# Designs tried in a protein design chat: VH-VL binders against COP9 signalosome complex subunit 8 (CSN8). Part 8

Target 1, 182 residues: COP9 signalosome complex subunit 8 (CSN8), of Drosophila melanogaster (Fruit fly) (q7kth8)
Amino acid sequence: MHLNKYSEVVERLENEEFEQVELGAEVYQQLLAIYLYQNKLADAKLLWMRVPANLRDDKELIQLNLLNIALQNNNYADFFKHIKYEWSERVKSPVEDLLNKQREELFKLMGSAYMSIYQHNLLELSLMSEDELKHACAALNWTEELDGDRVILKPKVQEAPPARGNDDQLLKLTEFVTFLEN
Short names: E, the ipSAE of ESMFold2; O, the ipSAE of OpenDDE; V2, 0.75 times the mean of E and O plus 0.25 times the DockQ between their complexes.

## First folded at step 7 (VH-VL; framework fv_durvalumab)

Design c4 (at its last look DockQ between E and O 0.45; V2 from the best seeds 0.00; counts 0 for: pae E 12.1 > 2)
Fold by OpenDDE, look of step 7:
Structure c4 (fold): chain C 182 residues (1-182), chain A 122 residues (1-122), chain B 108 residues (1-108)
Amino acid sequence: as target 1 above (182 residues)
Amino acid sequence: EVQLVESGGGLVQPGGSLRLSCAASGFTFSSYWMSWVRQAPGKGLEWVANIKQDGSEKYYVDSVKGRFTISRDNAKNSLYLQMNSLRAEDTAVYYCARDLRYFDYLSYFDYWGQGTLVTVSS
Amino acid sequence: EIVLTQSPGTLSLSPGERATLSCRASQSVSSSYLAWYQQKPGQAPRLLIYDASYRATGIPDRFSGSGSGTDFTLTISRLEPEDFAVYYCQQYGSSPLTFGQGTKVEIK
């Protein structure tokens, strides 16, 4: 996916991991966060396996691994659950990029399914502020409708998506719906 | 109606500087990534630079890194390109373009200005 | 960077004929993040297709995009007089953003 962003940092960190016998948690934190962003899930899984036992109790590393597990299992509900964390400056950028990537997938899923959603539910799911969501909807040409005191958001009507019926998309949609119902 | 209007193009000598501006209207400017794309006379299109909604991220094609600076003023609905150390190969029509993807710096462009011509010649 | 090679360089056709334009990438384009543009002389490019196969707003049905990985195609089912122009493909799957060199569709 986004293999080029953070490529230099990854190279540096991988070399560091290779050269040093004892590494701090910070190297693994950064590398894991970037792998997740780059959708290098196999690498992320292997990286976690290499994390020394004495570092596995690091709180941020544990949290990153929760994201790792969620992504490995295609569990988007758990992803958005575990992304709620006060991340260090060290991993903030890649984690934010990862969040935005997942947000985009969420919006695409809504658009492809032509599914309307209540504003409050989308806010909760996407973890966006009302202002951020407003800007996103404006940019993506989403429309708003009122249902009493609630706001319903409607994706842009696309004329003809070439192929609906992607099982993966359906599965994701089901997961998101389940998340919203719970 | 979405409108993008470039300005600031002209003739400049090699090594010179030029600042391009793009005035945006008809949409929420602050909601979009914005890009500069250039086209040398009789040639194809080349992406030059883009900038995030809040200006916190900027990306450049390698050939202009260190020489060009992209910036924006959301209050003025304006996009800028400061071009320093200009070279003959920088001669092109420069287009202001709206990036359609909201969540990613890698995007495509749904609206373009009419462009402004930059000519670098001795 | 991903290099996009378009073929043919020039396509000479008559109105009413079918046009098939190719865009080949030097490496796989992630998630089919490929766009097509039309440019007429003295005008800015116009977005035709995004995500390899989706038509942009206001684009006629005669335009269609297909492909994945390294091979993409723009098809104009029935050429209209206004369709004679230069067409560019553009990838946004990897940094930096890159365009093909263009295919000129000219009247025979």
Scores: ipSAE 0.554, ipTM 0.851, lowest interface PAE 0.7, mean pLDDT 92
Fold by ESMFold2, look of step 7:
Structure c4 (fold): chain C 182 residues (1-182), chain A 122 residues (1-122), chain B 108 residues (1-108)
Amino acid sequence: as target 1 above (182 residues)
Amino acid sequence: EVQLVESGGGLVQPGGSLRLSCAASGFTFSSYWMSWVRQAPGKGLEWVANIKQDGSEKYYVDSVKGRFTISRDNAKNSLYLQMNSLRAEDTAVYYCARDLRYFDYLSYFDYWGQGTLVTVSS
Amino acid sequence: EIVLTQSPGTLSLSPGERATLSCRASQSVSSSYLAWYQQKPGQAPRLLIYDASYRATGIPDRFSGSGSGTDFTLTISRLEPEDFAVYYCQQYGSSPLTFGQGTKVEIK
């Protein structure tokens, strides 16, 4: 995650909102997508609260807010469901960056829990190509196992990891396992 | 066994051009990002460029943008670096490395070639 | 750009001793994306540790890594004759990718 990637664009867009000129939904669409990528969830929540009422029926803004709600609630299933929306050119870049960030978090959860998953389910969930998934698994030293015609991806055996932050990882694991089992 | 073999290094004058090659064997070349990393004599390491498995994405350190072009030929298991407008500061051993790019532009390198020396001097 | 500063610059030790190498980042390295490499004279670097603490394939268990945020450590629990080399840290948590300046581990 490269927090400085959009800093100049964010500054320009925040200045446009502050000046309170007549704005289309495009400023809010871009700000919301970038805040979500930067993991500025408090800013994203506050941004949605201040979107003018006449703009809140914009379809793309609503879809971005569905991502916002999923991230606020650590709901990976809803996140990957809603990111399938066909995004405009204005937000494609930060939304793709956000998708890659969330893929990384998903793989961290599976690795730390030593969770195996069928390849076809992970391809469908993560929206990765087969080549992209193969590269990611190689980078993580994950292995493959056959179950009939299906491929099972197995995380590597976990060694004692370094200390990490302790956000709601237990809740994320429970929600993730429930998603996969249902 | 994974093997990476660089070639094409040599002495060149400032402003000149060189093309480096890296021959890969012992792994499925087309499944990996590949990188060039350089080391000036007596100095540390500097990442130069990398390229996606299918060649569709390429990234460069700022000092070589517009002068260097990375490419690959998956049918020949080969990685290339075209170096134009060479400067004295480009003098280094150039290593071909298997790039374990990790979701974003996050890269570390699990196998390295022996390196090829490029000297830019008048 | 994240600057990695390694210390000490040179570490003079005898075989059998414990070596502790430090790598300090100018700003936090996201998710502990830090690798360690060993390089002997005239040879290419060899990957030792990735993601701060995971050993690469074929690396003996006397090598271990730890740390997070801005402070990272490579430990060699008992130095062997083949461990006398230069060691580099590398971060991959932020663009551009950067390496430390190296720590030379030499025989006393």
Scores: ipSAE 0.000, ipTM 0.504, lowest interface PAE 12.1, mean pLDDT 83
ESMFold2 (binder alone), look of step 7: mean pLDDT 92; pTM 0.927

Design c5 (at its last look DockQ between E and O 0.18; V2 from the best seeds 0.00; counts 0 for: pae E 14.4 > 2, placed apart)
Fold by ESMFold2, look of step 7:
Structure c5 (fold): chain C 182 residues (1-182), chain A 122 residues (1-122), chain B 108 residues (1-108)
Amino acid sequence: as target 1 above (182 residues)
Amino acid sequence: EVQLVESGGGLVQPGGSLRLSCAASGFTFSKYWMSWVRQAPGKGLEWVANIKQSGSEKYYVDSVKGRFTISRDNAKNSLYLQMNSLRAEDTAVYYCARDLRYFDYGSYFDYWGQGTLVTVSS
Amino acid sequence: EIVLTQSPGTLSLSPGERATLSCRASQSVSSSYLAWYQQKPGQAPRLLIYDASSRATGIPDRFSGSGSGTDFTLTISRLEPEDFAVYYCQQYGSSPLTFGQGTKVEIK
């Protein structure tokens, strides 16, 4: 919800791309990370298409594009898999902001879809520590219940529907959770 | 249980400085964002500033940017607000609040101190 | 910046009556990230409601919140003597955090 946080940085970087002479991959890395955070998915897709051929093998830029592809496809599992990459200081801030935004969307989706969720599955999916998850659940007024030695989380019903299509996202999320249960 | 105690308020002249403190107890202070919220006499509430658990991120309302500095000392379970270049419109009761950050930027406040009065007048 | 406008400014009621307090936002509040606080004379605010409709720990069930988008309501189903206070709404859906100007609920 801090989508305009990087507006001045984006303007500077877009000017650098327009005027670039002898520039490296770092402009594209930063723009792509910020566009993903800002939910400018069309701009992110177009940015990747115009990356010069000699920069397409840049390792960090490839990793950022894996996040881009996951977001284009609403694929939470791929997103959380690829965000584990050790990001450079150039993109660390917008990537962490993007991670937090995606965690919020995941929790809203799960709160609308499930009466109960095993804690272990949510920890693995969201990449949160147990302490971080406790804080997030407290903020959402989710409750805990025990099933033997396993902790069950009980989400609170969401009042407003999310902006994205729930049925498509729910199918992908259900497949991932089913994989974890087996 | 949770307790927040503000101190450091008082009377200052315009252009002066004050440092507010908030002593926290009854919870793990280092796990929470913290906020300052102020209330001018007879008026409503205005959020002033907040600070991340580690102290590495700080945010301010526009009217105090460049004049106020929020800080914390997790070893002392203490929150601070350094207020410089004080103006008459800064006159208010200043509350320390436990900031229950909701994912990204959102914050609401589940525990409040009783406040400390800052009066800026000649 | 989202401006929250509370109405009425003052609500004069008797104990036992139902109170309905309104909070209108200048822009839609995303995911209904809105809280309600009670403030009694000489005291700090107390959190009543978060996420538009969820009661905070220890808040009696006579307090309820509802609404979404730009229109939010706090309802006190049966006023008790301790409920006469000022009530504030606060949004946390976008930066900066903002409060409404308050509604005073006073004894008629």
Scores: ipSAE 0.000, ipTM 0.482, lowest interface PAE 14.4, mean pLDDT 83
Fold by OpenDDE, look of step 7:
Structure c5 (fold): chain C 182 residues (1-182), chain A 122 residues (1-122), chain B 108 residues (1-108)
Amino acid sequence: as target 1 above (182 residues)
Amino acid sequence: EVQLVESGGGLVQPGGSLRLSCAASGFTFSKYWMSWVRQAPGKGLEWVANIKQSGSEKYYVDSVKGRFTISRDNAKNSLYLQMNSLRAEDTAVYYCARDLRYFDYGSYFDYWGQGTLVTVSS
Amino acid sequence: EIVLTQSPGTLSLSPGERATLSCRASQSVSSSYLAWYQQKPGQAPRLLIYDASSRATGIPDRFSGSGSGTDFTLTISRLEPEDFAVYYCQQYGSSPLTFGQGTKVEIK
């Protein structure tokens, strides 16, 4: 449904980048946000390198680059940290879509690793509403377990073993959760 | 307690305009999609429009496209529906509803206001 | 759009009886994204079931939902006096969001 989302916008902006000698921060902001959403991380990296020095102090561009770096490094903790920002209307859509995509990936990662997590920690990390989280867990057949007054969320056991490539990501998630609990 | 309170309904002539408001309380308004759902007198329910948390995305039923505009002000915990070029068939109770969804999927309505009546008649 | 057809139009039953309401979709509803609502006269709808079979918070266990694909069912195991109302199904598997035309459960 979202596979081609922003394709026309990207094309327009890329053409603008090509044709214009001097671009404002707005074009780079939009392109960077969309590239991140589209998982064009190599393009995002290259785009940042092309950002003129006089625009590198733009606050929103800096924030987008923080997301870029987080995604490049598969750092979920940093991503969800840096996504907390008052984004301009120019980039709200792609950034929101990026957030949802990353949420979904987070849930997949947790499921693949059978990683249990406290509800409050997952809420804080994913930035989801409580009701959305409940809905997601129900839809994914996650289970709840009580630990005193706390709720532990348990992913559904999957038949497929976790992908080896997720070990670093899982470690980072674990570190983040540990950080939140301390 | 979650509360949604609609206002702005009334009698209007065909071709006229009306702006509905919905005041939300009891939850973090900015974290939810919001919808308008209407119900003609003695008829069923019809989804009208919904809007993303930030307002960056808006969707409409075909019959109101180009005439209705959904918007929100998260700072005021308010949802709006600007209705232009009103028709007799737009006569209905209009409900403000909280959209529940996860990731990019779904929209069902877990909380509803009591509705506001819009009557379009000459 | 997905058209939802509910049956029967009216269901006349007595308190204590079992009610079975059907909702049929014109095409398959993705991921069983189907909700059921209850509406009493002069009131706003109330969510009963989501995701075809998940009971909303505060909904009595006498309400249950089942089904997948194109065929969905709401069951009230034992009708209480307060259960006489109109019931709507709603799909959210595809845009636009659509409702069934409703089934009225009335007292015999």
Scores: ipSAE 0.556, ipTM 0.855, lowest interface PAE 1.0, mean pLDDT 91
ESMFold2 (binder alone), look of step 7: mean pLDDT 92; pTM 0.942

## First folded at step 9 (VH-VL; framework fv_durvalumab)

Design e3 (at its last look DockQ between E and O 0.03; V2 from the best seeds 0.00; counts 0 for: DG spot L57, pae E 19.8 > 2, placed apart)
Fold by OpenDDE, look of step 9:
Structure e3 (fold): chain C 182 residues (1-182), chain A 122 residues (1-122), chain B 108 residues (1-108)
Amino acid sequence: as target 1 above (182 residues)
Amino acid sequence: EVQLVESGGGLVQPGGSLRLSCAASGFTFSRYWMSWVRQAPGKGLEWVANIKQSGSEKYYVDSVKGRFTISRDNAKNSLYLQMNSLRAEDTAVYYCARDLRYFKYLSYFDYWGQGTLVTVSS
Amino acid sequence: EIVLTQSPGTLSLSPGERATLSCRASQSVSSSYLAWYQQKPGQAPRLLIYGASSRADGIPDRFSGSGSGTDFTLTISRLEPEDFAVYYCQQYGSSPLTFGQGTKVEIK
């Protein structure tokens, strides 16, 4: 993780926020997106609280805040639901990075939680193409099997049990997977 | 079917400039990093530059830094390489390549164009 | 940068024979992020292997990749006439991306 990515931009934007009495939505959009990528969720929350009332109806800001809420709650389903948005050029880069980071976390979680996963469920959740998923699984040494017309993905057997701190995330993911399988 | 088609190559004098283009089709161009890779005549492959999906990040091999500029137009499914201050050692076939990168910063290349020849000579 | 050294420079074999190509890295390649490419004369490179051991789409099973750390191998179990080409390894474990100098597999 490149935690320092966008640091210069953040510094600039934070200075603008400090110096300017009135800011446009674009400053808050960029800061919020970057904070989310940097996993500065507390900062993101505080930033949202500082957004002027007249800017809170900005559609992109609202969407970014939905991501913030999802991340705050470790809600993968909601995150990947809300990430499906036509983002402006000003936030597209950090959002892309955020999506990639969250996908990686998703795969880690899935790999630790499940012995087998249907491809279609993971595709739907991760928003990846079949080609992307195939290469990602290969990179992680996952295997695939056929169950009739369905593809089953088998994560690499991990020797270590999942961390206890992931119980809530696991629950949320399990609920989502259960929903998709029904 | 994924297709990458390079154009813009030709003969140029040292110190000259040239702009290469790559037209992409058969896939969602905006979802992928893209790279330029070059191959001098009778030599191996050398990565030149790559560019992020949004175009916000660009990286170059040291030998072309400050001289080459990679860019893209996602609306036109096009990749570009502006080459300035060209040198004889820049003579090569330049390939447009689609980057694959999953859970990592760096890439390998699953699709390549046919290449376009750039010759820098007096 | 990571320097990849391929060996041998030229491999002369007959159809049906086994080809073993080596790629050695000057330092360890993280997570075995190594790719292999095939290039025929006058053509663009084609991806064969990624992640050191995963075959790209459409690549016959006679091609296999192995290795980790600094030593990687591309194996062609039974050479077909269309397999005579130049093969390149490429690492993407560290910036900048680098290629080996290539191994030419030619017909004996």
Scores: ipSAE 0.638, ipTM 0.861, lowest interface PAE 1.1, mean pLDDT 92
Fold by ESMFold2, look of step 9:
Structure e3 (fold): chain C 182 residues (1-182), chain A 122 residues (1-122), chain B 108 residues (1-108)
Amino acid sequence: as target 1 above (182 residues)
Amino acid sequence: EVQLVESGGGLVQPGGSLRLSCAASGFTFSRYWMSWVRQAPGKGLEWVANIKQSGSEKYYVDSVKGRFTISRDNAKNSLYLQMNSLRAEDTAVYYCARDLRYFKYLSYFDYWGQGTLVTVSS
Amino acid sequence: EIVLTQSPGTLSLSPGERATLSCRASQSVSSSYLAWYQQKPGQAPRLLIYGASSRADGIPDRFSGSGSGTDFTLTISRLEPEDFAVYYCQQYGSSPLTFGQGTKVEIK
C-alpha cells in the first residue's frame, strides 16, 4: 500500500526514459522525487548519474538533488532547508509525502534522544504550524509543560535509536538545534 | 565492492555454440541493466547486447542478432550469453558490464568483469 | 553510425607531464553523451568520465573531460605511473553505441 504508492507512475516514467532519444527534465524530476519518497536512495543516486549534462542546470532538478544529497548523508538540517523550495505540480505530491515521512522520522529520533524539547525549537526545525505540531504530538502521546511563557514538550518514552548511524544523526540535529537557540 | 566474474569462454569450431556466464556480487543485481561488450585480440571495444532489470527487454548489435541470446537469473545474480552459429569474427574477450541505461539503445558502463576469451577457429 | 576517431594513436610522455587526448565524432554527439575509459594491459576497462565532463566515482581530479558537438578531449593534468594505459572514448548519443579505436599513453 504505502510502499507501493506511485508504482504505476514509476513504471510509466521508467519506460519513457528507456524509450526516448532525447528526454526532457520533467521525467527525471518526477522519477527522482518518487524514488526519494520510496526511500530508493540507490536508485536516486543512479538516476542522477545518468542525467544528461545539459539537463543538470534545470532549477527544480538541482533542488531535488539537494534533497537527495541530504538523504544520502542523513542530514536532517539540510533536508528541511531545501524542501522549502516551491515545487511544481509534477512533483508536489511525492515531495509532500516525503516531507511527512521525514517529519515522522525526526520525531522518532528526537523522542529517543531528548527528555524535553522547547516547542518553538521543534516548530522551527520541522517546519510545522503549531496546529500540525499539536496533532503530531497527540498522535505520539507526548505531553506539554510550561516553563514560564514557553511550552516544553515531553516525549512519552524514548525510542531505540535507528540502526544506521544514529549517533551521527543525533550530533547533526544537536548542532542544528543549538544553532536555532543561539 | 562490486564484482563481475565471467566464465564459459573457450575454443570452439565455426558454427558451434558456447554459453557465457557472469556472476555478480556487491550490489543489488536486479536493479541494473546488464551488458556484454567484446574486444577482439589487439582491437577495440564493441558493444554486443544488453538486458533490462526484469529480463523482459533485450537488445543486440546487428552482427549477432538471431545468433546470440542474452538472459539473466536475478535469484542467482547471474547474466548469460548463449552464442550459437559462431563465426571467426566473434573471436574476442567478452566482458560483462553493469549498464547505466539512459534510453532504449544508449548505455555507458561503470563496472566491468575481467573478461573471458572466446576463440572461434577451425 | 557515429565513428569516433581518437588522436594521437600513441602518446609518449614522462610522469608529471600533461596528457591531452582527442576524440572526434563523425557527427554531433547529442547532449554530450560521451564517456571515457581507461584500460591497462590484461585488465578490463575502467570508466573515467561520463556526459563528456563528469568524473565517475573514485576518479582523481587530475582527469578531466571537455568538449561538445564533434570534438572531445580527455586531459590528465599530471601523469602518474599508474596512468600509462590505453584510453577509449565512447558515444552513447546515437544507436548503435560506438567506441573510438583507442589512444595508448606510454612512458617515455
Scores: ipSAE 0.000, ipTM 0.460, lowest interface PAE 19.8, mean pLDDT 83
ESMFold2 (binder alone), look of step 9: mean pLDDT 92; pTM 0.938

Design e4 (at its last look DockQ between E and O 0.71; V2 from the best seeds 0.00; counts 0 for: pae E 11.3 > 2)
Fold by OpenDDE, look of step 9:
Structure e4 (fold): chain C 182 residues (1-182), chain A 122 residues (1-122), chain B 108 residues (1-108)
Amino acid sequence: as target 1 above (182 residues)
Amino acid sequence: EVQLVESGGGLVQPGGSLRLSCAASGFTFSRYWMSWVRQAPGKGLEWVANIKQSGSEKYYVDSVKGRFTISRDNAKNSLYLQMNSLRAEDTAVYYCARDLRYFDYLSYFDYWGQGTLVTVSS
Amino acid sequence: EIVLTQSPGTLSLSPGERATLSCRASQSVSSSYLAWYQQKPGQAPRLLIYYASSRATGIPDRFSGSGSGTDFTLTISRLEPEDFAVYYCQQYGSSPLTFGQGTKVEIK
């Protein structure tokens, strides 16, 4: 994924923020969504701080900030919880891209953390369809096995474990998976 | 069952316009990229255009840039291809296809419609 | 763009025989992003293989894909009567998406 995606839009919106004394929620919504996608989390945090008090009750902004908080804390469970929202057209694109990016990271994390994963757990967490997951697994050379009526996914054994993310992040993911399995 | 049904094909003169439609069912349309792929009579397949879930991104093969416009209406589970300034070389069966991808903008196609024939001739 | 060249243009075989179809790319296809399609007369293409070697849902195991880089192969281990069709490879490793010109598998 290109982290420079939306750069032109960001530049425009940042200029608007600079030039205009009063901005609508739509500018902040777009900027925040794009910052989150671009992994500019510090900028996203600062942006939220600059959001006028009268706009902080905007439902979409609140939802975007929930994503922001989840990303700041490397909380995958919360991210995929909060991403389930009917987004406005103005932020759908960057949010979709963000979702895909986070899914990719999730798969990397799961592949490094687990020898086997139940399909239903990964579906629930990633918010993917069965077809999407199947094709993603194929792309990653994951294998599928049956455990009774359940499908088990087996990540490809990598020679070198990918750089593990934050231990806390892994813990949160583990807790989430444990919760789903019980 | 996934179904894609194209419509709007027909005979048109060079320089004319035509709008193709594709009705999707059997899956969550708004979750997928969608493409148009065409096949000239007796020839191979050629990717024409695709469109992102939200419709915010559109990509075209060079030969149709500036002439064709892909669009979608997720509420109606519909994909469209507006074709302007049609040329003889645009004559083909046009297929609607569902895109699959792995975290990139490039796709392969797991489901296809039966196609609609567009004939550009004087 | 990546040009995909399929060979042979036509493959004449009998039922029960092994079919080997080649798809060569003008440049390396990233991450083996290659798909194979089957098209029967008067029908739309059907996805057979994706990511060079993964079978699509419902595709018999007699179909297999292999290869990487610039050379890819579709193999039909034992041709069934319904397998006589045109086969296309398609790359999605680089824009624009491109197809091979097709290989016709016909009955001898």
Scores: ipSAE 0.419, ipTM 0.812, lowest interface PAE 1.6, mean pLDDT 91
Fold by ESMFold2, look of step 9:
Structure e4 (fold): chain C 182 residues (1-182), chain A 122 residues (1-122), chain B 108 residues (1-108)
Amino acid sequence: as target 1 above (182 residues)
Amino acid sequence: EVQLVESGGGLVQPGGSLRLSCAASGFTFSRYWMSWVRQAPGKGLEWVANIKQSGSEKYYVDSVKGRFTISRDNAKNSLYLQMNSLRAEDTAVYYCARDLRYFDYLSYFDYWGQGTLVTVSS
Amino acid sequence: EIVLTQSPGTLSLSPGERATLSCRASQSVSSSYLAWYQQKPGQAPRLLIYYASSRATGIPDRFSGSGSGTDFTLTISRLEPEDFAVYYCQQYGSSPLTFGQGTKVEIK
């Protein structure tokens, strides 16, 4: 959770916010993207609250806040829907890193829940190509099963985490099942 | 369908410079890390450099650090390798390769170009 | 750095024979992140196997990979004329990523 990637960029941007009376949208865009990557959701929420009203119409900031809202609510469907936006070079790197983190978390959730899924549904959800998904499943030692001409992906069984974490996992699983029905 | 076409190889004196290009087609170029891998004549394969989808992260083998620069232009589906301060030991066929680094794992390469020959000699 | 040593250096066989190629790592390769490539003369390498045993798209069933830890094997069950080439293993479980020196499979 507390990665040192982007730490120097964040420090520079936070100093810019502290030092200046009026900031352009680009400082908030970069800070928000990086906070979301770093899983600093409290900081991301507070950052959005302090964005000046005259900057809240910025198209890219709005799209970043849609990701923020999705992450605050553990909503994978909304996250993967909104991350399709064509991001500027200013935020492309941390947004790509965030996408990869969320894909990893999705795969961990499926493994922990012992959930299988049709390949075509996972391709649509994760925004992965068939090749990317095949290689990711192989890396995780997941297996394939045929249901007629459909491919079912079966996660490798993992030892269940302690009961303390099951409430959050149940919420995420419920949202995931709801997404799959669409 | 996936195609990678390298260009820009040739004969160069030691200390000289050369820029390699790789044109990509048949896939969404901006979704993949890309690599350069080289093969000296009659020798095995050596990874040279790779670059993240956005171009924001770049990694190099130690022998080329400070001399080579990898870059990409996603609007043109193109990968580049700027090679400066070339040495005789840089003589090789240089391959452009699609790099499968998806979960921050280290890379392997599912599609390769046909390569471009770089010869460094007096 | 993980050094990959392939054996034999050259394997002389006839079409229809079984080829067994070895790749040994100086250290355990994490999660079996090992790939195999085929390279024909004058051509680029072609991915055959990834994750030690998973066959790449379009690779015939006669190619199979196995092994874990430090010892990995590529098997070609029945050699066809097009299979005479150089084969390389590659690890991607540790930085820097490295290739073996190659095994040449040639026609006897």
Scores: ipSAE 0.005, ipTM 0.553, lowest interface PAE 11.3, mean pLDDT 83
ESMFold2 (binder alone), look of step 9: mean pLDDT 92; pTM 0.937

